# VHH binders against Low molecular weight phosphotyrosine protein phosphatase 2 (primo-2): the designs that were tried, part 21

Target 1, 164 residues: Low molecular weight phosphotyrosine protein phosphatase 2 (primo-2), of Drosophila melanogaster (Fruit fly) (p82891)
Amino acid sequence: MGKRSQKSSVLMVCVGNLCRSPIAEAVMRDLVARAGLQGEWHVESAGIEDWHSGHQPDERALNVLARHNIEYNGKARVLAPEDFLEFDYIFAMDLSNLAALRRMAPKGTTAKLLILGNFGLKPDERIIEDPYYDIGEASFEEIYRQCSIACRNFLKQARLKQIM
Short names: E, the ipSAE of ESMFold2; O, the ipSAE of OpenDDE; V2, 0.75 times the mean of E and O plus 0.25 times the DockQ between their complexes.

## First folded at step 18 (VHH; framework vhh_gocatamig_d2)

Design y1 (from r3 with F29V; at its last look DockQ between E and O 0.77; V2 from the best seeds 0.74)
Fold by ESMFold2, look of step 18:
Structure y1 (fold): chain B 164 residues (1-164), chain A 120 residues (1-120)
Amino acid sequence: as target 1 above (164 residues)
Amino acid sequence: EVQLVESGGGLVQPGGSLTLSCAASGSTVSIYALAWYRQAPGKKRELVAGITYGGRTRYMDSVKGRFTISRDNAKNSVYLQMNSLRAEDTAVYYCAAHTWSEPSGRTDYWGQGTLVTVSS
């Protein structure tokens, strides 16, 4: 009935779980694996909306991950009330996502609800913008860059016990 | 496969109004998002407004407060009410349907475009 007792757990959240949160999940999982920390960290992603449950990510997200040698086989799932008690950290990509998380969080929520981009990114780059309506792949490369910086910074802070 | 038919473009004076409409046909699959994009002379095509099946909207900054997107899910139709039009709103406006299909995944459909000209 509680958190994973031996691992820190991270849930990456965006609206559809097709574009931003799969990239963030994949990047964080890859960072954990390269650091030899697979026994200490658990990473997932989820969406605020249910429409895409079971769908593969946007091909543009898969393409950017492949260009950076990161494999991803996940499928979209919707955020559940249990996630707020199961995960230590739930990361929003933008302020709209954070507002939705705060509204959905049940009484007694123990997860820290945070903006991913607040970790290591310049102030004007801290919002990881929704690329859904963008044409082409340029914004997905930018999302990858933002996630790489943020996940590295977060992991460093967490290992130094500096997360407030 | 989805076909999109746009209407409502034309010539209008600054400060005037137009309503664009777009009907999606040829598929019974629910469309996740319907949107209007535009392409002004010398510019790339860019989002003007989008609306999801659940009514969540998104607007480019320069049209907020002036344009309103709405959607009729039963007809798979989308509308753009454009008020307080300015010369810089002159563009070809494109309807888009953003959906998902097996095995391709994310699948987008585009209309042929309708010209909006704002001039005195």
Scores: ipSAE 0.682, ipTM 0.876, lowest interface PAE 1.3, mean pLDDT 91
Fold by OpenDDE, look of step 18:
Structure y1 (fold): chain B 164 residues (1-164), chain A 120 residues (1-120)
Amino acid sequence: as target 1 above (164 residues)
Amino acid sequence: EVQLVESGGGLVQPGGSLTLSCAASGSTVSIYALAWYRQAPGKKRELVAGITYGGRTRYMDSVKGRFTISRDNAKNSVYLQMNSLRAEDTAVYYCAAHTWSEPSGRTDYWGQGTLVTVSS
């Protein structure tokens, strides 16, 4: 597809693109929209594993987003080598995701590989844990909180060109 | 549908080791992740360890470094090696299969549970 012209691009990445990264994508898009910055930002999400390609996110993720009046209609997709060239920022949800991204990154990668939670969250809250195995929606609500804070702070810093 | 049969539970002294096994049958091709959960008396069921089809693992904090989850796709089985067992590890351990199928989406299947008692 190539890099989108004149837009900053963000890719949210988790293991399966079912739980965390869809929430992060939805939240980031919502923030961008509310700020009237749709013409300046492109946001997607992807998974490290390809098992759930084409599948809807975990229903708990959708429920949480719905409770916060955020609509999300995306489907899971797997991370592609081209993503490392097309996106300006690729965000991992946790350290294992980041490690995977680093291993997967092709030569010539131009994307900045970052932990999403490093933006605006307290040190002990910077890891967005995988909620896939958890019972109930509490973990997903927490993820929403973390993503809301992190995405807001990232957007703010990015607009000020403070991200190195 | 997926059926899960657990084995390996029992009584063990603190510091001891056990290996739990779970054999899956049925629509095993639909299994994305396998996991072990546990439920102690008066407590909620909680994840102990999970493993995806790609071999990515997740552990609860209290078992990191002591427990190891593994899976054998050829045998459609998942294992939990438990070392350095503590009294706090006493619980009924459940095997779980997390599946996906069209059009049903995600379906979780559970074993019958196996009791692990850690006591001197």
Scores: ipSAE 0.872, ipTM 0.942, lowest interface PAE 0.5, mean pLDDT 95
ESMFold2 (binder alone), look of step 18: mean pLDDT 85; pTM 0.847
ESMFold2, look of step 20: ipSAE 0.603; ipTM 0.856
ESMFold2 (binder alone), look of step 20: mean pLDDT 82; pTM 0.827
OpenDDE, look of step 20: ipSAE 0.854; ipTM 0.936

Design y2 (from r3 with F29S; at its last look DockQ between E and O 0.75; V2 from the best seeds 0.00; counts 0 for: pae E 2.04 > 2)
Fold by ESMFold2, look of step 18:
Structure y2 (fold): chain B 164 residues (1-164), chain A 120 residues (1-120)
Amino acid sequence: as target 1 above (164 residues)
Amino acid sequence: EVQLVESGGGLVQPGGSLTLSCAASGSTSSIYALAWYRQAPGKKRELVAGITYGGRTRYMDSVKGRFTISRDNAKNSVYLQMNSLRAEDTAVYYCAAHTWSEPSGRTDYWGQGTLVTVSS
């Protein structure tokens, strides 16, 4: 009785799994925890490129999360073909990420491939831009803001469906 | 540690061309990306162009179609071909290496800069 043992599952994706997708993962996981839904939601992140596998996130991402009282202990991993069958939602940060996901998705993919920013952000803010070459932390704080809005709106929609 | 040496700056008339060069030495196997940044008087340093280990490039909007970044992995060098130069391109141009290593994780290295002046 209750939710089947299979959790709802979310994978956050960017190029390197160092900057944007760790922030999105951490924010989503924190929202799930604050809502008491840890037993019902599974959240991960991954990268399109393999160079960074095993790397810790960019320190600027960790600093922004820490300022918002969110701990993150994950390390980068590369997307695998199995992810497209195992996750319910795979979120791209930008259009280049989405194009890569579509190219990589095997036949029989069951995951929904979506732009994270389409959940509650204004049209001119829906792209969560790659901050890799930026100097300083201002763009990482903006990414946190975008992820907070998007993850909250996504979770709200999912919870309303559960209530129904 | 990575050392970066830029060259190729100078005075150029509007519409002219320059090629900037940057040679990397030291722990070059740790370099994920090489990039050119610039800083105009009174402004903050900004990305001009970057190129990753695999050749993926990124350009700021105002230089697309005019500037080309390229990388010679055998020489550990990065180049910026600047064509159709304009007054707003006047700046000190800095080479950067974006690296990853243990235990510090990501580390950025910078060259000393080379001045590009576009003036009639």
Scores: ipSAE 0.552, ipTM 0.830, lowest interface PAE 2.0, mean pLDDT 90
Fold by OpenDDE, look of step 18:
Structure y2 (fold): chain B 164 residues (1-164), chain A 120 residues (1-120)
Amino acid sequence: as target 1 above (164 residues)
Amino acid sequence: EVQLVESGGGLVQPGGSLTLSCAASGSTSSIYALAWYRQAPGKKRELVAGITYGGRTRYMDSVKGRFTISRDNAKNSVYLQMNSLRAEDTAVYYCAAHTWSEPSGRTDYWGQGTLVTVSS
């Protein structure tokens, strides 16, 4: 979809767009909505790999979001070159994601490529680990916590124009 | 449906090496990720290593630098090279295939498990 009008735009990125980035997207949208900032912010998510394009998120992600009264109806999509031009911020969940983004970024990229967890989290909690292989929902709950903190702090800093 | 057959487990001394193999059959085109898990006595099953169709890998911290997961799509197989084995690596190792299909969604398939014993 890309950037809409004069809104600030955020793209959450993980490997498959199944676990982490959908949670991050949902959380960010929820925060934006609660703040009444829907007219100022556009939020999406995408995956580095395209295997799961069109698929709904991992059910564990949906369950966690539901427990926190956040509705999410998105489907997985893969990153596109245009995303790097249309979005203001592209957030990686971990260093591997960031490295991939940097490799994928076309010449002329205007998006800021950042680690989501760098916002507001303690140094040892800044990496949002891939929970795909984990058993149970505990990792997804942790991801929700991390995203909640990070997205809140990012939004705060962005509104204050403190993000370089 | 996916079937998984594991091999390569056994007894090895500390510092030794083993290679586990897992061959997948059935609806292999539905496999997004392959992985190795392990379960030690009295402990929960845990991820050892996973690999996506695109070759992206994840390792548990305690095996980083010692274990290597790889896959051969032509053979529908996944491997776990285990070097510098430790007593704490003793466990039943399970191969897993993580699939996705419409409309069922994600389905996880498991091998029967292969015992790895690291002991002097």
Scores: ipSAE 0.867, ipTM 0.939, lowest interface PAE 0.5, mean pLDDT 95
ESMFold2 (binder alone), look of step 18: mean pLDDT 83; pTM 0.827

Design y3 (from r3 with G50A; at its last look DockQ between E and O 0.84; V2 from the best seeds 0.00; counts 0 for: pae O 3.0 > 2)
Fold by OpenDDE, look of step 18:
Structure y3 (fold): chain B 164 residues (1-164), chain A 120 residues (1-120)
Amino acid sequence: as target 1 above (164 residues)
Amino acid sequence: EVQLVESGGGLVQPGGSLTLSCAASGSTFSIYALAWYRQAPGKKRELVAAITYGGRTRYMDSVKGRFTISRDNAKNSVYLQMNSLRAEDTAVYYCAAHTWSEPSGRTDYWGQGTLVTVSS
């Protein structure tokens, strides 16, 4: 798993790879597909913790994606040291995720560690909060909105080579 | 299936303390996290605090620094220490177990609730 061929590669990361990062991955893939850029971009997701490795995403995430006509068949996996070398961009959903990524990053990592919400969202909306403990799907719908905006803006900037 | 039994609710004065307990039984091996929720009259049920099996915690902003959630894995129990209680903390408090199983995915289980009343 990881970067394929000479494509640009993106790894979406959250705590368990059940809620936020699967949505981000699905949304990014959908955007890439709609733009006809499948040959240029590779997208995956992973979790910092391995509690639910091999599990399907939270059903609320899948339901929200389905409502937006996005199909997702991925399974949860844990972040691996190799990911820091194989992916060009590793996106955290929140500051705690980013801190964890920074702690986990091996020396010589080439991946850019970034907050996904920093792209295109208003300052007070840049953190994609963990919805795991929330009741209902409202939080997941918001996450979808945030990811849609952020991924769109990221892709736009990346294509214009505006990301340092 | 998971069963949850709550205890510890009651009447307390503002500034007082109270400890809630919740004991889980059944398929406890599937519990990823335990949590406390509360529902005040006329309001929606909201997360108060949660704790993962590994001990990672989450708190609602209004209880940070006052409430502490803890877990005893050996007893399959979760606790909520509530200090510096305020009138606005008055609610029915619910214990919850968040579980995961394949292929069903996530299943949430709830206790019966325990009333916490903060009043002078």
Scores: ipSAE 0.043, ipTM 0.484, lowest interface PAE 3.0, mean pLDDT 91
Fold by ESMFold2, look of step 18:
Structure y3 (fold): chain B 164 residues (1-164), chain A 120 residues (1-120)
Amino acid sequence: as target 1 above (164 residues)
Amino acid sequence: EVQLVESGGGLVQPGGSLTLSCAASGSTFSIYALAWYRQAPGKKRELVAAITYGGRTRYMDSVKGRFTISRDNAKNSVYLQMNSLRAEDTAVYYCAAHTWSEPSGRTDYWGQGTLVTVSS
């Protein structure tokens, strides 16, 4: 019997899986790829609401990612109960997302339910705010900045075995 | 395509009340959220309140407790009840429909705007 391969797994969650969590997913996946860690990390995103299942991300999210040379081809999907058993880390973007995750988590949940922005961002920037109703792309660029800092810090901490 | 027609703007005194109405027509099945935005002279257009098809609401901080958004899906209409109006609420108010459809993806539609002036 050969050595069984195992990956660390991350699920990025926001309400619709259109704006914040696709950016977080894309940034994390890109960091993993640039570090040569594709064999060690699996990254996805999902939404709390079902309405957008199968939809492409908000074009503003795609535009911000493209400006930073990050490709993203995912579609929205709704968070499933199995995710809480299959992912090591499930990241909320804001406190409302975290509350929803805690309410949805089934008995026996093994995933760590965390706020993404708690990794490396200043206290007043730790909430990655919902940009859905914002006009223009400025808030999406800010979300990219927050995700870049948070994902980099998370990956560093995870590799040093410092995640509680 | 979605068309939006606002009504209900006008001149009111500080502390007064006003109800804005917006009727949506066209591809209304594609509407995820209806919203009111406002724009004062020299400022960016900003969200005032929004309501999703499922009834989840969102308000800008300065209007919480004073404004109420509601939606009548049968009439394809959205309303903004504005109470305890203040001078800083003076702006052109725009109805918006946030939609998604094939093949266009996410698309926003805007009304022409209705002026709300809060002054003595």
Scores: ipSAE 0.628, ipTM 0.860, lowest interface PAE 1.5, mean pLDDT 91
ESMFold2 (binder alone), look of step 18: mean pLDDT 85; pTM 0.854

Design y4 (from r3 with A97T; at its last look DockQ between E and O 0.66; V2 from the best seeds 0.00; counts 0 for: pae E 3.5 > 2, unsure alone 62.3 < 65)
Fold by ESMFold2, look of step 18:
Structure y4 (fold): chain B 164 residues (1-164), chain A 120 residues (1-120)
Amino acid sequence: as target 1 above (164 residues)
Amino acid sequence: EVQLVESGGGLVQPGGSLTLSCAASGSTFSIYALAWYRQAPGKKRELVAGITYGGRTRYMDSVKGRFTISRDNAKNSVYLQMNSLRAEDTAVYYCATHTWSEPSGRTDYWGQGTLVTVSS
């Protein structure tokens, strides 16, 4: 008889699952792997709206991840009602995302609905802004930086059982 | 390839109004969002307003309440109603579209711009 444990599970959410949440997913997954915790953590991302279901992320997001030696092969998917029961943590990138998550959560939701940037970012950086209409890659690099800080701080707090 | 043609720019007195138009044409593609950007001399190009296929809008703070973006999906056209114009609204206004196609992914197209000058 071997020991078994259920993985802790994280879902990163933004509107389209093309820009912010793929970066957050990739960063968190990379952090988990580098820490040797891939057997203990499961990470996904999803979008509030399904306009781009099946699409790869925005090329700018992929370019930023590649510059930091992170490959990403996920495709956009829409958030489903069962996600609220299957995931331990569902992270919004901004307050509009959080409000949408709260409206969409069915009765019996067990997931914790949180703002990712509340984990370790300075007050004026806690909102991970939607870069969709921005020109160039600078805002995507900033999103990468914000996600790196937030995911590291979240993982540290979760391992010390300060958020569970 | 997608072509974007802006029109409606010109000279307007402060407090006046203009309507900008942009029509998208081209080969088979899917247009998710249409937007207006502007660029004044020596400044970076910046978003003015954007609108998705479903009608969700975004505006820069300085134009909220004065400018209104709208689209006609049947014509793949976008409009910018500009009211209460100010000297600082003087810029070249660019129409942009955000399209998606497999396997190339997201592709952005830009118009050549239409000049808006607010001066007395």
Scores: ipSAE 0.332, ipTM 0.698, lowest interface PAE 3.5, mean pLDDT 87
Fold by OpenDDE, look of step 18:
Structure y4 (fold): chain B 164 residues (1-164), chain A 120 residues (1-120)
Amino acid sequence: as target 1 above (164 residues)
Amino acid sequence: EVQLVESGGGLVQPGGSLTLSCAASGSTFSIYALAWYRQAPGKKRELVAGITYGGRTRYMDSVKGRFTISRDNAKNSVYLQMNSLRAEDTAVYYCATHTWSEPSGRTDYWGQGTLVTVSS
């Protein structure tokens, strides 16, 4: 799936679309919904690797979202070349993700490739670390915090047309 | 269900090298990532290194430049080359993998562990 007609579109990207990018997607959608902007914004997420396409996110991600009263029913999908043409913004969770996006980007890419954490977070908190190998849910809670701040600030800036 | 069996642990002097191996068996279709963890006496279990099916790696900071994780997908195996070993690397090392199935989601599997002792 891609950009809906006449909407601004955001694609959250991590490695497997299991941990970070689903949280980012859910948080962004929640913010958009609470602001009554569903008609103006389209949000999805995807993974760089396609090994778990069709699988539900990590349970820890879902649990954290649920604790914050956010429901998420998405399934993992892999990043497609068309995404680079259909989405206005493609957000990487970390520098490795960004590098991968840049390598994968087709020559005619129109999407802005950005680090999500660059919005509103302190310099030392801008990287949303991969929690895949972590034990427990603490990392996922932190990711939720980071995404909440970053998505809020991004949405604010985007609405003011301040995104370069 | 997935079974993991570690090997290669033992006693080594500081500055020495070891190679750990882990073989996965069972239902391995959904093995996306393999990883090594370690637990030292009195400490919590911690990630040492992880590797995705696509070969993306992650290391704990203290082992960067010394340890190398690799995998052989054809053999459903993961390896940890440990060089320049230090006393603080002494721990039980565990192989781990995570699988996904619908609708159950993620399942974690652990090996029994292999002891690595670094001592002069």
Scores: ipSAE 0.600, ipTM 0.843, lowest interface PAE 0.6, mean pLDDT 93
ESMFold2 (binder alone), look of step 18: mean pLDDT 78; pTM 0.793

Design y5 (from r3 with D61K T107E; at its last look DockQ between E and O 0.81; V2 from the best seeds 0.75)
Fold by OpenDDE, look of step 18:
Structure y5 (fold): chain B 164 residues (1-164), chain A 120 residues (1-120)
Amino acid sequence: as target 1 above (164 residues)
Amino acid sequence: EVQLVESGGGLVQPGGSLTLSCAASGSTFSIYALAWYRQAPGKKRELVAGITYGGRTRYMKSVKGRFTISRDNAKNSVYLQMNSLRAEDTAVYYCAAHTWSEPSGREDYWGQGTLVTVSS
């Protein structure tokens, strides 16, 4: 349910919309807000699977965001075909997510399907791994770091009209 | 509440194969993901492989290409096919169920573990 009306739109996507993509969404929104660009950017997140639709993100994701003074109140939702038409950018967290997006994309998709970590991160850090099964919050903290760098660099490049 | 029972562990030579099974019972309708973890002596418990209800998988790097996790939702079971086993794969393997319930949220359940020993 992205908004095309006069704003650039970004959709963060992971498997369940519980861990990575909520963090990415929250971080991107925070960056946009701090830059005073709320009128120019629309940001959402979604999952490839719909099992957790309506549920809160993983507690560890919320805890990490809170530690960085970022509030997030979103609920999980599943990716919809319309998202491929309504959003300018759809970001995958890893290669499997990207592959899924490509398989799911309608023929008339206008969204650019990209890996989030390709922006600003070192080559060996570009994959934002699924932390769902990990023990503790360390992986989530790393995801926050990755998203912070990636989102910042994406926003910078996007504003300079350097996104392919 | 969810109960998990592992089976299939044992002694195997390097290069050998084993299949672990885990059967879930109880509130199985609440299980989103099933996973295998392992803990070697003196090491922390670590993810080996996980699988969502939708069948999406995650593997630790060292087992990619050798281990395969699969799930049978009808039987509320998860399996780990382990091929080309190495000495470093020796560990107690634990089945885990990751659930969700309102309003409690996520709850994790663990099996008792099954020992896998890879030795010549």
Scores: ipSAE 0.879, ipTM 0.945, lowest interface PAE 0.5, mean pLDDT 95
Fold by ESMFold2, look of step 18:
Structure y5 (fold): chain B 164 residues (1-164), chain A 120 residues (1-120)
Amino acid sequence: as target 1 above (164 residues)
Amino acid sequence: EVQLVESGGGLVQPGGSLTLSCAASGSTFSIYALAWYRQAPGKKRELVAGITYGGRTRYMKSVKGRFTISRDNAKNSVYLQMNSLRAEDTAVYYCAAHTWSEPSGREDYWGQGTLVTVSS
């Protein structure tokens, strides 16, 4: 099921596209850039719900990224049926996100629907938890750490053609 | 601005029940989620339960199956039905509104807190 694309493509998904998936997108894009792979990888993020479409990420997500010298300029968008045909990989942050992706996937979906944390994280850390209701920024820093490990390990595996 | 008016706290015996209520007023169209948080002495304020405008809920692990959050969007009200109460549930409970508006982005509003005491 090869896609007609010169680039490998990744879509990071969480519920609102405000907290987790913007961090994952930003981290993956930064890793790609630092590795000199911008011509080979395309990265986006999206949300399952549309209430936040057009909004900036949660300020706490932007603050964590800034502390790690990563800029992010994206705005929330809702996942569309076309994404399942256009992206090679669609990453859920948690099991609820994955269930929603599986329910939303149209007939003929070619994207691989995966849990991001299954790449390189210890079993008890593989769920990247929704920080929406948390007070303060500590959970956002943990999400950054999880995304850094997972994106790095995913990129390594993808470049060795080890992802089925 | 959003104002939150809480009610329903009090003293209850272990195994008892209590219903907390919170009514939101003001710029209520901006409210994405309503939630109950609690703070026990010496502990951080933590989420008890949250509910989005569309009805999607989240509960802290220790209250699942005992507490039920519900929301009436027409009245901009959130409720927490607390059953099978334990001494460990003793805390000040806070209603919260998680909002979004421009240019401020995300803003959170808090009630004044209502004390729940579970005591023999």
Scores: ipSAE 0.587, ipTM 0.844, lowest interface PAE 1.8, mean pLDDT 90
ESMFold2 (binder alone), look of step 18: mean pLDDT 84; pTM 0.847

Design y6 (from r3 with A33S; at its last look DockQ between E and O 0.60; V2 from the best seeds 0.00; counts 0 for: pae E 2.6 > 2)
Fold by ESMFold2, look of step 18:
Structure y6 (fold): chain B 164 residues (1-164), chain A 120 residues (1-120)
Amino acid sequence: as target 1 above (164 residues)
Amino acid sequence: EVQLVESGGGLVQPGGSLTLSCAASGSTFSIYSLAWYRQAPGKKRELVAGITYGGRTRYMDSVKGRFTISRDNAKNSVYLQMNSLRAEDTAVYYCAAHTWSEPSGRTDYWGQGTLVTVSS
């Protein structure tokens, strides 16, 4: 994710890279910018399936981000084998995502494969659920809330070097 | 533009079975997912079952083991086999297509609904 020493890299992953991981990416990037750390952190997102490569996120994700004054211009991309060697942290949104990451990780993987919600969320809120079939934007607002808490907590822990 | 035509609703006794079908027309049908939702009076429309083009399924908890969703990509059709029907399954059932198109991104299309009534 670059040749610079000290720069940390985060990849947010869900199934399609349309609903959850774009919100997580946008929130993390916003937190990094607010902390004046944009020269220290690189943030991306990707999907496990390549079904939607090149598409804009779900409009509900974009609407929730816009309501929180966060701009997002990314497009869906599929997770690639090199991501496991180039990113420091790869975040799953749910247990199915994590299982897929563990299966896909090549020999020599250096990335830490983690559940995003394990950072600062209560146990019963730790899974960031797939909102794909939900009607309306309520579940997307909840995802924003979960990501905000988790990304803030993760950034704090990472800067104190308390991540596994 | 996707058009959805539902059929198969009707009156059935508790414990009975029905098969709902939905035919979709439009170029985006086979790319994304199809689903059945239902809405009982005074309640919000809720997912019953969904299926992706590749066959990945999801079911609401109360129907799991009783309902089966399937699709026929050649016919652009989705089906819901409903077994062991209960009074609580009474609702208008809606076929939905969840699509993505440029530049609009995600777009959902809905059928008109087909009534399922479970009673003696």
Scores: ipSAE 0.423, ipTM 0.767, lowest interface PAE 2.6, mean pLDDT 88
Fold by OpenDDE, look of step 18:
Structure y6 (fold): chain B 164 residues (1-164), chain A 120 residues (1-120)
Amino acid sequence: as target 1 above (164 residues)
Amino acid sequence: EVQLVESGGGLVQPGGSLTLSCAASGSTFSIYSLAWYRQAPGKKRELVAGITYGGRTRYMDSVKGRFTISRDNAKNSVYLQMNSLRAEDTAVYYCAAHTWSEPSGRTDYWGQGTLVTVSS
């Protein structure tokens, strides 16, 4: 799994690939689809930990996506060394994720390691917090909002070749 | 099913320390994460600290630098070392286990809670 053909490729990453990164992946794919850019963009998600490999996302994530008419059928997978070579962009949800990505990145990494929330969000909203331990779905709804804004702005900038 | 039993709560003076323990039993092999929550009178239950199977931790902001969560997988236990306790830390503390089983998915289990009172 990874970059397909000559498409630009995006990998959304969080801790377990259960909450944030599945939402980000789903939102990005939805945006790409609505823009008719499926032939130009490849989107996946992965987790830093591998405990949940093969598991569906947190139910709360799926519920939020469903409320916004976004379907998601992905399963959790762990980040692989090859991802750092195959994907153009690897997005962390927060600073701890980014730090982990940097530690895990092999020599020769070509992927740009970035914080997703740095795109289009206000400074105090750029961190997409881990909702895993939260009670209820409110945090997941906020994550959806953040991802919607960030992914939209990223896609816009990427198409204009404004991302270094 | 997973059962959780908390211990270690009690009365302590401001600036004091306590260690909470939680022992899990049952289908412990399915436990991905363990956590401590607390609920003060008139407030909602909130995360204090969580720890994944891989040892990744998360803390609420107000306890960072004061509280430490740790996990002993061999004993199926989780601990919360609480230092520099404050009056605002007064609450019932709950142990939680987050499990996964197919095809049921995620299940959350809770202990009965242990009272921590910080008062002079």
Scores: ipSAE 0.786, ipTM 0.915, lowest interface PAE 0.6, mean pLDDT 95
ESMFold2 (binder alone), look of step 18: mean pLDDT 81; pTM 0.822

